# Designs tried in a protein design chat: VHH binders against Uncharacterized AAA family ATPase y4kL. Part 20

Target 1, 330 residues: Uncharacterized AAA family ATPase y4kL, of Sinorhizobium fredii (p55530)
Amino acid sequence: MARGELMKKLLASYGRDEDFRAVAEQIIDEEEKKNNRVLARTLRKTLEAGPQRTQSAPKALAPLIPFPEAAADFVERIEPEHNRNDIVLSAANVRVLLGLVKEFRRADEIRQHGLKVRSKMLFCGPPGCGKTLCAEIFAAELGLPLFRVKLDRLISSYLGETATNIRKTFEFARKQPCVLFFDEFDALARTRDDSGEHNELRRVVNSLLLFIDNMQPKGFLIAATNLDRSLDAAIWRRFDEVLWFDRPEAAMIGRFLKLKFKNVPVAFDPARNSAALEGYSFAEIERVCTQAIKAMIIERRKQVQERDFNRALQDEARRRAGQARLAPMI
Below, E stands for the ipSAE of ESMFold2; O stands for the ipSAE of OpenDDE; V2 stands for 0.75 times the mean of E and O plus 0.25 times the DockQ between their complexes.

## First folded at step 8 (VHH)

Design t11 (framework vhh_7uia_1)
Fold by ESMFold2-Fast, scan of step 8:
Structure t11 (fold): chain B 330 residues (1-330), chain A 119 residues (1-119)
Amino acid sequence: as target 1 above (330 residues)
Amino acid sequence: QLQLVETGGGLVKPGGSLRLSCVVSGFTFDSYDMAWVRQAPGKELEWVSSISGWGGYTYYEDSVKGRFTISTDNAKNTLYLQMSSLKPEDTAVYYCAAGYSRDSEYDYWGQGTQVTVSS
């Protein structure tokens, strides 16, 4: 039987990690073909939750770079789970990112000629438009570790501290190439614009900005903000490049829909719905796609039907309207 | 060492179609932007089409838009150029090239494959 053959292969793969995973995937696929989807999902989750391999990432990353334990509450290392095929970027952003990759690979030669390399980027745009995902994939493409810093937590932790103390915390990012990603960077703009803030809090913000000015990372420093093109010039002028992550246009939506339905049979052309999704973020569009796929699975159909997609879109529009009603008008 | 090998060229009549293939060895092609560049007899190199190693964005010279399609097969490390509605002016040696920008000088080149469009 096929079951006996797979079990035999599984036992024979003992001590061979890649062979074991290949056989495990075959077992999961067979259960999925038998319509045992609950079991298939349980097995896949178990396989994914197993012992992490040193090289589970698509590209081999540099060894783990230690960072101060005191920073653990606001700095975390992100292991890449995505690659370039999981994101849709504007042509303008792709061009900039490719230029940065080229400069990085020739950085020592550029510096030997007395020139600076671009190492500081600001990612701007509304939530759900791919800023964090882009930083993860950019780091993975370069083979660099990614460290995410939550600015609200950092500011709170360093109340009363100096730029020198902040710099000492991030010295690990200067010793080896890495990507240092400052999330929620709009916290700095909110603090600067709020006349009710304490002088001590403003001192921490000024110390952080001074740290950013003087830091020359061996890899990259990326900051992400939900603010639009009206961002304070004193902030964005500190960066070598500013990348705009706007809500996607029809062509980008069409490509994103192709990506999300690549491994799922569909009874319609998803790209025909690109115009209906104008004004939605990538996160909102992904939710529509996910709900349409779930409807196919729940109803035990072999293909996503256009009505599944249309219902998911209507549900997302309703959710969006509900969120706008509950949120402040500011 | 990165090596590019083109195949699929030949003689075709006007209005015909050809598919060029470029097999990449040494590295995965997705580490670079991949391009097709052609050279007609007695003329300079002319960029035809590129596909971004990041995001898979495609770019075409105006004279080939709607007629040529660039694509990749990551599993086979192969770059393709599907050419349709071929014209006598498409006659050239077609080169596969790899680099970090659509418009920059390419770092790696194949040996080329001849395409002749003639009645």
Scores: ipSAE 0.012, ipTM 0.352, lowest interface PAE 9.1, mean pLDDT 77

Design t12 (framework vhh_7uia_1; at its last look DockQ between E and O 0.01; V2 from the best seeds 0.00; counts 0 for: pae E 19.0 > 2, off the site)
Fold by OpenDDE, look of step 9:
Structure t12 (fold): chain B 330 residues (1-330), chain A 120 residues (1-120)
Amino acid sequence: as target 1 above (330 residues)
Amino acid sequence: QLQLVETGGGLVKPGGSLRLSCVVSGFTFDSYDMAWVRQAPGKELEWVSSISPYGGSTYYEDSVKGRFTISTDNAKNTLYLQMSSLKPEDTAVYYCAAGYTRDSSEYDYWGQGTQVTVSS
């Protein structure tokens, strides 16, 4: 590749550490091939002296003990597809999460002092506000495998098998450092409130809660709930830390919009529309962005136009209004 | 593919009026800024007027300000140029164009054009 092309690639990779490194290495290799050894060495040194973003090479996850086939119906391994740059979090959540990472890394020292390590987290907030994504990125940051447990499926299984399935899930999680992620944790609360549910279901739920309480994971247990009001005080006390995933404020929306349009040519400043998106979830905002980008592609335009964004927003608003109409019928 | 078809051109006396129409087909009309561009014999393309469908903002060349009016009917997917107080200098082929620029060279779609002749 011509030196100029590599330079273009290098500049284009700014902010993408892996890509940047890859291109930089290619440049270094080319210089070596040209017998510019001094330059190649200097470039390599410069690349290495740069803030070693400890790309903690995903420590080759020790061969994950295969999840028992029987648990495959309600436990799923989530492969990391995102990194820390793909999420917008509140300052508070960032602080808490960073603190948890530090604590995890020094867990042995903390335990030597007779103190417990925080290992159980509750994620609270509306749907589409990044709870699942945060769990994924958090696990990836720690280099731990993420296992998602679908509680609805776990509970809906034949009551006689549910207790066994719960036990198997927790036993599995104890065998290796991992992040166990319970999605839709509010399903448990619903079961408690439904006076008509069979005594047996209540027993199963209580058993699950007992397992959560007694579990000392080598990694983390994360429960995600969409409704904080449905959880009783007893459930809250079982968690070491609580993270709130509220609908994003204008500033967070602005950052998110910049992120979503980072690699897309735009003829407007997306962040100017941040105020108009207040009250929307990240998922909803993402849908707006995606539809705007699709409009550009479909019409073979060079850039996304503000009208594309506005149209997409109108469509999303209509969708939201429609859902609100259907809610009373459910 | 987006198609633009101009109509309404013809011969008119100085001081007269004409209304040009451009029918858009193939895509939604509100997806593009719409413009009128003209080319006189032996001259370069000249931007005349633009309209933004979303905001309704209208723009005009200085030479046509106060005489020409650009408008749209979204229900009919039609762009209009109402021309009044026509001058011999307005004689040109008038093109309907769609895009996001005021630069006549960068429009994405063009019509075939309609001839406007202003002569005594």
Scores: ipSAE 0.000, ipTM 0.196, lowest interface PAE 14.3, mean pLDDT 84
Fold by ESMFold2-Fast, scan of step 8:
Structure t12 (fold): chain B 330 residues (1-330), chain A 120 residues (1-120)
Amino acid sequence: as target 1 above (330 residues)
Amino acid sequence: QLQLVETGGGLVKPGGSLRLSCVVSGFTFDSYDMAWVRQAPGKELEWVSSISPYGGSTYYEDSVKGRFTISTDNAKNTLYLQMSSLKPEDTAVYYCAAGYTRDSSEYDYWGQGTQVTVSS
């Protein structure tokens, strides 16, 4: 088999350890067959040196260290309800995430060489483009518990508090392998408005940023913001990686439509609509798919008709145009 | 029962170099920010430098930037301060400290201190 085809299969097996290993073994065998003995040996050693991890993330790998009761208003544990089959990611984001997984699995060896392990990520992009879902699936694939922080509530709770109190609140996350996820991180950008007379808010924001700088998680710290490339450089520099969750391009839309209709009979090729949906978020596209499926159910039909999809698309386009008119009024 | 033991202090001429070491026992210091804090004769405690757990981030007081380097050997639970281009005003007792702050008065654990004297 052509190496390009095997590499394609390897990328397609992302998140499926058994499939990934099977394709990796095929690549190694192809190199051995081509008499590339040194490369084949290097690849096999790399594959064998990697820790074996089950694909399914149990609710807990070990007894969880709970977060303090005082944090219950703004910290919650998210149970994984989604897996890799529920998300479509750009090739660029897949590459970065795979690199982070590899470093995590070899963290002790990297640290023994005096090098830092990448553990802090910033997810950027418009709402509805898969940032929160990606964090959930990433944690699930690594078998790590996911703790979501509601940043606006945290800021409110820590008005008048010290950096020490914020740090103590998050010691539970430092003492165990986990993913600590700061949702709606753009609340920090709004609070850092230079024109505002919010000394207490500025102090809490600076304390939180200092906490992020100083935290070395045993797993990962992820922050998600709806801001595009308009982020303050001071925020950007605090993260090891910045991943961009842009509105999907036609190829990604095609994959997403196939995903959403995989278990639903359809009388048309949904991927034919990929180009027409360019500019829509994944959440908007999901609404179109959901409404088309509901129309089939309500009318007691056996399959989604193209007219069901076209009607749902027209309704979503109208909604999207209405939202665009409202945005300039704010 | 937590012990911070500093070594490496001494007398050095201006422009000279010294390396301070702090051996930590009784805890894994990757759980704390580790710091060097100094006190010159007749002056207040002054924070010099700190390092985050795992050695990923380092911080320095403005007067020592470019001259001092903080580092750790986590396998040996040892904190270092490499001092170069020493000046008479660097004369102080240097303390190894552990905690969750850079305020020199608020560290949770302190070593015994080691004397650094910079004079001709």
Scores: ipSAE 0.000, ipTM 0.096, lowest interface PAE 22.4, mean pLDDT 76
Fold by ESMFold2, look of step 9:
Structure t12 (fold): chain B 330 residues (1-330), chain A 120 residues (1-120)
Amino acid sequence: as target 1 above (330 residues)
Amino acid sequence: QLQLVETGGGLVKPGGSLRLSCVVSGFTFDSYDMAWVRQAPGKELEWVSSISPYGGSTYYEDSVKGRFTISTDNAKNTLYLQMSSLKPEDTAVYYCAAGYTRDSSEYDYWGQGTQVTVSS
């Protein structure tokens, strides 16, 4: 009975970080009083690892990290908001990423033997399947800052200045341990073999690939592309690893659904919907989950009901059908 | 929801052997680091052993190397800890844990624990 009152307080505190944290502390204290030490310890660590705590503390206490003025216009620092527990990865990707972490941890020893450490990764797959989130979590796991390249600022109307901007960006990345992230790399990479009126853009792309080829980052370079297997082979060879981010299959969808509902009361087994969600991206599935949770809150219910999930799924199916009407089949 | 259920604990004499099992339900077993973590009476949690998500690499606390063997049966979603040459200092509640780290402070899912007592 006291447990029900605390759960009501927790749900009522949604959107008020101070109230939420106060109620969460009460829940942890009550579990400690019940001598559920393992549960209380786990709950406390979950609360301390939350994105709001990390985001709040760095914004209030961290001074600006100095950037060289020459590179400040071309990169954006991404503050981590997620941890490894917020992502579902394929078996193959976990194996590759763990290997890269182990190499990085022993990088000095490997280099002393005259060997090169893998540092350049290409993330391939459709949008909304976790490439950007994986880059964020990978950087956070290594304790490295993540810098996203501002592609639109990098490419200027004067192509000579564009090559200079590329050089400045890479020099910035060379001087510090970091993860340098090129999102949506495919738009730039496709320009390389266009035979049209943009020969100067081809020269920019070729220059960029030469900078990538000659770069030896102290951390990692990650390029993310929505292209699958149509990418030019010359581009693939510039990277030490290629990771594939496909739309999830039923098993991965089931794990993702359990992840999204793990701290939310539900009246049904979300994993039963795994097969129905095949073909959806993780981003689309996440929208279904968040819409179902919002429906519970808006209707002031104590738990997410299957009808909330089914309506959210129907809405997502309509959104996908609308997108198909606007984009040609490929 | 992921559930972990430990079995196989009990009372054993020093030098004896015991096999712990952890049946995992509600997720793809191969996707997490699986671990055994123990807590002796009045002590903090102590990581014992872990195995990588695909049963490749195994890791052991120094005091249990050569005596304990971690393994999995992926078809049955079961994690095992074979303990031999047991010592009184191995007495603890043993927990099955799952996550993406071998550090006991970051495991996301925990079982209820099973008691192991090594005593003459």
Scores: ipSAE 0.000, ipTM 0.124, lowest interface PAE 19.0, mean pLDDT 75
ESMFold2 (binder alone), look of step 9: mean pLDDT 81; pTM 0.837

Design t2 (from o8 with S102A; framework vhh_ozoralizumab_d1)
Fold by ESMFold2-Fast, scan of step 8:
Structure t2 (fold): chain B 330 residues (1-330), chain A 121 residues (1-121)
Amino acid sequence: as target 1 above (330 residues)
Amino acid sequence: EVQLVESGGGLVQPGGSLRLSCAASGFTFEDYAMYWVRQAPGKGLEWVSEISWSGGSTKYPDSVKGRFTISRDNAKNTLYLQMNSLRPEDTAVYYCAKDSGAYWDDYFDSRGQGTLVTVSS
């Protein structure tokens, strides 16, 4: 009996997380092949909702890392609430991130050979394409706390300050392993590219760039910007890796739709609608999925109908048109 | 069954150009993002370029940006890589690869048998 063999392998993998997951995946795939989609979905949800989801702070190493009171207005600690199964990434980005995780886990050995460990990343792409979520999940995978820095507030707070004072503010990231996440990095990039800025503001921007150049974090420094190919080449050269988070392509949209409907019965194949969503951000696609699920709940149905999805898509298209009309001409 | 067949590799001098082709079958080519990846002798796989299902979006790592151009012909189920200003460090086996269409992985779902590019004088 094939089921008996898989059950025996599952029990034999007790205490071996990777072996257990491999056998569990095989059992789920076997149920999918038998067209037992409800069971396969339930088992996969159970597997993915394992110990990591039931933990209050699944990957955080230390509950508290002290940072200066002066930084409280622009630095905040983020507790990871998402894991690897909550994001869809391009194959290229997955390869880079997996390489960084492996390198970090072997950091002491790499440094003993006189080699540098990659620690600085720049995330580029339009809003709603997973940059912040990726930083959160990356920190969770490493077991590191995530600190978010609001760059526009930091720039305002450091008018008249020196690079030394900026360095002192982030000393905690040099002493303890963490992920330091500079959100809204385009604020710094826009200021650098502008020719009409105040001398003091330019000085702060240059001090921040110098800080980034000389920063040796014990964990990672990640910057996220909505700018793409228009970013100053001198800025990305300061980072060990540059990851591109573009609006998703049909294949990525298909994966994302399967992910969003993983635990919800559907009367159609969501991935077949991937082409209709090209040009939408992940955030926009998530809104479409959420609205379709809400329609099922409100109308007391047992499964999402394709018409629920199509109506939600039409509503999102109207929202996009409304936002475009309100966009400033400049 | 997904089949990817690369061609166009060969010996070329530094500064030269080469055009690679990949013939795809066994799946709806126009529905999937496609990739070029390479493996230099004694090294791991390195991502070289990415193109969207429609051909409207492309991505490159800094090592080849400005020198390589990925393109596709959905009517012919064919992927291309135009390589200009070739350098000795571009010497590798080049593979055509398809996006997963399901969940991300640390391996591309499918890649071809590869085509060898040697850049030497």
Scores: ipSAE 0.006, ipTM 0.200, lowest interface PAE 10.1, mean pLDDT 76

Design t3 (from o8 with S102T D105E; framework vhh_ozoralizumab_d1; at its last look DockQ between E and O 0.03; V2 from the best seeds 0.00; counts 0 for: pae E 21.9 > 2, grease 24.3 > 24.2, placed apart)
Fold by ESMFold2, look of step 10:
Structure t3 (fold): chain B 330 residues (1-330), chain A 121 residues (1-121)
Amino acid sequence: as target 1 above (330 residues)
Amino acid sequence: EVQLVESGGGLVQPGGSLRLSCAASGFTFEDYAMYWVRQAPGKGLEWVSEISWSGGSTKYPDSVKGRFTISRDNAKNTLYLQMNSLRPEDTAVYYCAKDSGTYWEDYFDSRGQGTLVTVSS
């Protein structure tokens, strides 16, 4: 992938036929790996049709500078946009997360006593309850880069490519302290449970779970799943901690409403709606708050009125009812 | 349209050798990376080798590295697998498969019918 380095090597091979052929083949192979098949074929045809070089003395092929393939196609770096003041967490989850931070900061001392540091976490709970946001904030508080694995691209590729990409992803993560994040881990769980559809994919999933078992992260591995009750027992055992991200109860809703309106003038007490919002996810409640605030802005009023909030809540209830009708079709 | 026909399988004793062939037709063979995969009885598919469309890059899992060699002859539209030092664990149906270059095509739909290799005393 250092195209400039390969060009320098090609120029340095001037007049040395075996060296030139080796570098030219590497250039063509890199274009194959980039899926630029038309260009790579054109380069190959040009190489084969080129003038014959009979004047060069045979030489041993010089070692090429290794440029390990990064896993960038299947992992993305997430830049932090949020801090711990942007999330409401249960007291139980805060206690676990703080314990993990303390262990990480003393990891070398713990290992010197022959003990392992917890490093593999499973985040469970319905969508919109803060799992991804928590992973972002956790990585930011540790000062670690966050890399999100794109499971839908990783698992859904060709079988042989999938195995190679999994290996590259784990090799990348082992080279650095980082948080490796598997969002929507449900894809692995569904594939393993649906063996009647594709026996071959089940074996890929089992291989992925083996990589997770054998990985010793320098930071953390976090998997997030929306499954609310059914997990394969074999999957649970692969993780050192399980954190539950439940829908909020009234006390947490009250704190969340206070957070969302802290810098916005209001003509009513939003906390009065905490009980009416039980059963809603944080994402749904945030939409209610945002929609109410937008109504104030659009109508150029000085305060969010209770009618704005009530209208937004009615709209959200309509969306939830519509979503429930679609669930059996999905 | 795409046709891949494997041949060269058979019964062989442990430590023996076999050479598999795959005749390709219905597509421009030299445009595609090619694969050998195998399926042991009652088990799933396992990658055993990959070769780039040009032949310039080959890959093998540790289970066969040093024993198996993939090659291709683009003039004859033929893919080969030389298998040496065969073990009973190598017993499987061997398929050649074509890389489509896109993720929406299942390259298992672009594989041959397979050739059986049995390694037994």
Scores: ipSAE 0.000, ipTM 0.103, lowest interface PAE 21.9, mean pLDDT 74
Fold by OpenDDE, look of step 10:
Structure t3 (fold): chain B 330 residues (1-330), chain A 121 residues (1-121)
Amino acid sequence: as target 1 above (330 residues)
Amino acid sequence: EVQLVESGGGLVQPGGSLRLSCAASGFTFEDYAMYWVRQAPGKGLEWVSEISWSGGSTKYPDSVKGRFTISRDNAKNTLYLQMNSLRPEDTAVYYCAKDSGTYWEDYFDSRGQGTLVTVSS
C-alpha cells in the first residue's frame, strides 16, 4: 500500500487502539522493507512506549492525544475516580444508559443502515442528584475520556471571542472520541424568550445550539442542567436523549446509604432512616453520612452510632432551611 | 454596501464628556438594533451599548452603566453615544456596529472605521 494510504488509515484509526496499532505495525513493516531501519525502530519504540493496554482497569484507551493547546483553556479532563458501583440510578436511567452504551458499540453498523446514533444527552434534575457523577461513570464505562467544558472561560466579555471559544471547544471534541460535558448548563438553558436576558446571552446560547446541532461527535455530548420547566424547547430538541435525575425516593436512598456505609462500621441500619431523608439530594445525604462518620472518628469510637446520624441529619436540615431563606421568592 | 461612519472622538480629561455619532447608510437603519463597541489597546472588542430598532430598549454593561447613553435618530440614520464621567479605562477606539439580524452568527455583521477616544489627564 502506498505510504499515503497507510497514513490515511492511521489517521482514520484514531481512537481505535487496536486498529491504530495494526496500521502502525503495517507502517513499520513497510519501512523495514524499505530498509529504513532507523525509522522503523524509532516508530516501533514510539508505538511500544504508548500506554500498554494493561488488561485490568478499562484505562481510557484514549491515546494521550496531546491536548491541543488551543482548547486547553476551555476544557478540562476529568479523570475517572468512580465506577458503576459508586452510583445509585433509577431503573429508567439505567435502562437508557445501557441502551446508549450498546448503541455506541454498534455505531458503525447502525450508521451503515443509514440511521443516526444517539450521541447528545441532556441530564436534568436538581443539584446534587448525581448528574456529574453519572457523566463521569458513563464516560468511564465507554472507555472514553471525559472533558468538562469551562463555561466561565468560554463566555467572554469580548465580542466574537465567545463564539470562537465555542468553536474551538467543539473542534477539539470532534477530533477524538470523547465525552464532552457541559456542567451547569443552566446559565445557557434559559428560555430565549425571556425579554430580560441580554442579547448577548441569547446569541451565545444560539451559537452553542448551532454547534450542538452540527456536531457529530465520535463520542458523546452531555449537558447537565438544574432547570426543568424553564428549559427552552429549542434546547430539548437538540438532544437525542434526556435523563431525569430526580431526588431519590426512599428505596434509592436506602441503597445509597448502604453504599456510603459499606466500608464503615455501623451500630445501626442506615437504611432505616431512608424515609427521613426523602426530599434530600444525594449530595445532601452524603453530607449527612460523612458527618456521622466524622463523629465516630472524632470521638474515637469503633462504630457509627445512630445518634451520630441523627445529629448529622439535624444539622443538614438546618442548613437546608437556611438555604430556603436565601432563595429568591420566585 | 453597509457604511457606518463614526465621529466625535478626541482627547478628554478624566471626568469629561464626549458625544459620539455614527452615520449609517446602505441598509434600512430602522430595522436593526445598533451597538457601540470599543477596543482598547491590546484588548479585545468590548460591547459598550445596545439599542433596539425603535430606540425603546437600551442595554449597557456594568462598566459603563449610568455613564453612557445610547440613542438613535431613525429619521437621520444616526446613532449616538453620550459618554459622561469618562475614565482613563474608557480609552479606546469606539465603533458603531450593525446587528446581524440573526442570532446564529456574529453579534454584528458590520462596523465602522471607529473613532478614537482618549481619556487622559
Scores: ipSAE 0.022, ipTM 0.286, lowest interface PAE 6.0, mean pLDDT 84
Fold by ESMFold2-Fast, scan of step 8:
Structure t3 (fold): chain B 330 residues (1-330), chain A 121 residues (1-121)
Amino acid sequence: as target 1 above (330 residues)
Amino acid sequence: EVQLVESGGGLVQPGGSLRLSCAASGFTFEDYAMYWVRQAPGKGLEWVSEISWSGGSTKYPDSVKGRFTISRDNAKNTLYLQMNSLRPEDTAVYYCAKDSGTYWEDYFDSRGQGTLVTVSS
């Protein structure tokens, strides 16, 4: 058949999966007849991968997985914008996360032996060191939807409520494999240990801790906190794993700089600036890279110049100094 | 083609010292972080030390901190591990490993053939 006729049939099959596959097979067969074997094989692989991928994976870009309307003010579904190519992790964190992925993939076999699968994680470290990004990428790699919980909003919404009502709100996470991500968990930790807090706030905090204790997610529960070793041991023990997200060492900074400039022409070696960025968070380093790239675009240059990077670094250092001067030491 | 060749292992008494070397080729050595990892008999891989591309930053687990020192000579494309106050539990095959990139990769997959260190009385 003429190519134009096959193209017309392909467009006409929009929304009809069986018809689409039939036309796609005709196109592949036509390429085989023209002795375009490499193209035919590539098209066949693409066709075979598509339907199986769409049917088997919890589709992150599909219509939102439903959750209770009562939770809409403090629970949001996060669509993945990043993948493993967008993050630099410590070797220790990579080992733990890979272990969790392996256990998740063999969860049924582990449970058949009467053993529990690790499902609760606490991410600790200063802001901007990749905790939220790691949760997003972890969910994306497993093909699981990610639900972010605004802990401050949850606490305020549940003033006067019971542990039972909190459990009912998150029942969807027990029925469907997903990642439930509690952001700014240090708000809970501070409230829990403050004897001056209102009785109702303390009650909600205790109800949420009880919820975390009794939760058995099909996927994962992740909590993220800016607190480090100051966390009460009673809180650590509620989690299967505790991962540390420190400010990056020079080696990690070098990898991150190469990552940020991977698809951008540069007139210098960014990784050799790693030592100058020690003590900076990943978010601060990303700002430096972004500003250097913007300078290239604004000036209509073909490459990021070392001067663009040095100016961005100086601007970030000044911003950092200003932040330190305005914020009292805690 | 990345090639890493470890040397310097052997039999040593408890409390003794050894210096391991790793000769690197097939990549721009001075642009990459390097690691030492070990595998004790019947156990998995264990991270031992980490060094930045310049040698300006190093990191160690508590099990070897204060006893082991990682260093590099970028002019010679060589990585070193100075091991002091060796203990029987340090007995393992020691591997030199290159930074594998930014993925959720096993950092210990890109390694040499290893050098055996036996600490026994």
Scores: ipSAE 0.000, ipTM 0.195, lowest interface PAE 10.7, mean pLDDT 76
ESMFold2 (binder alone), look of step 10: mean pLDDT 80; pTM 0.806

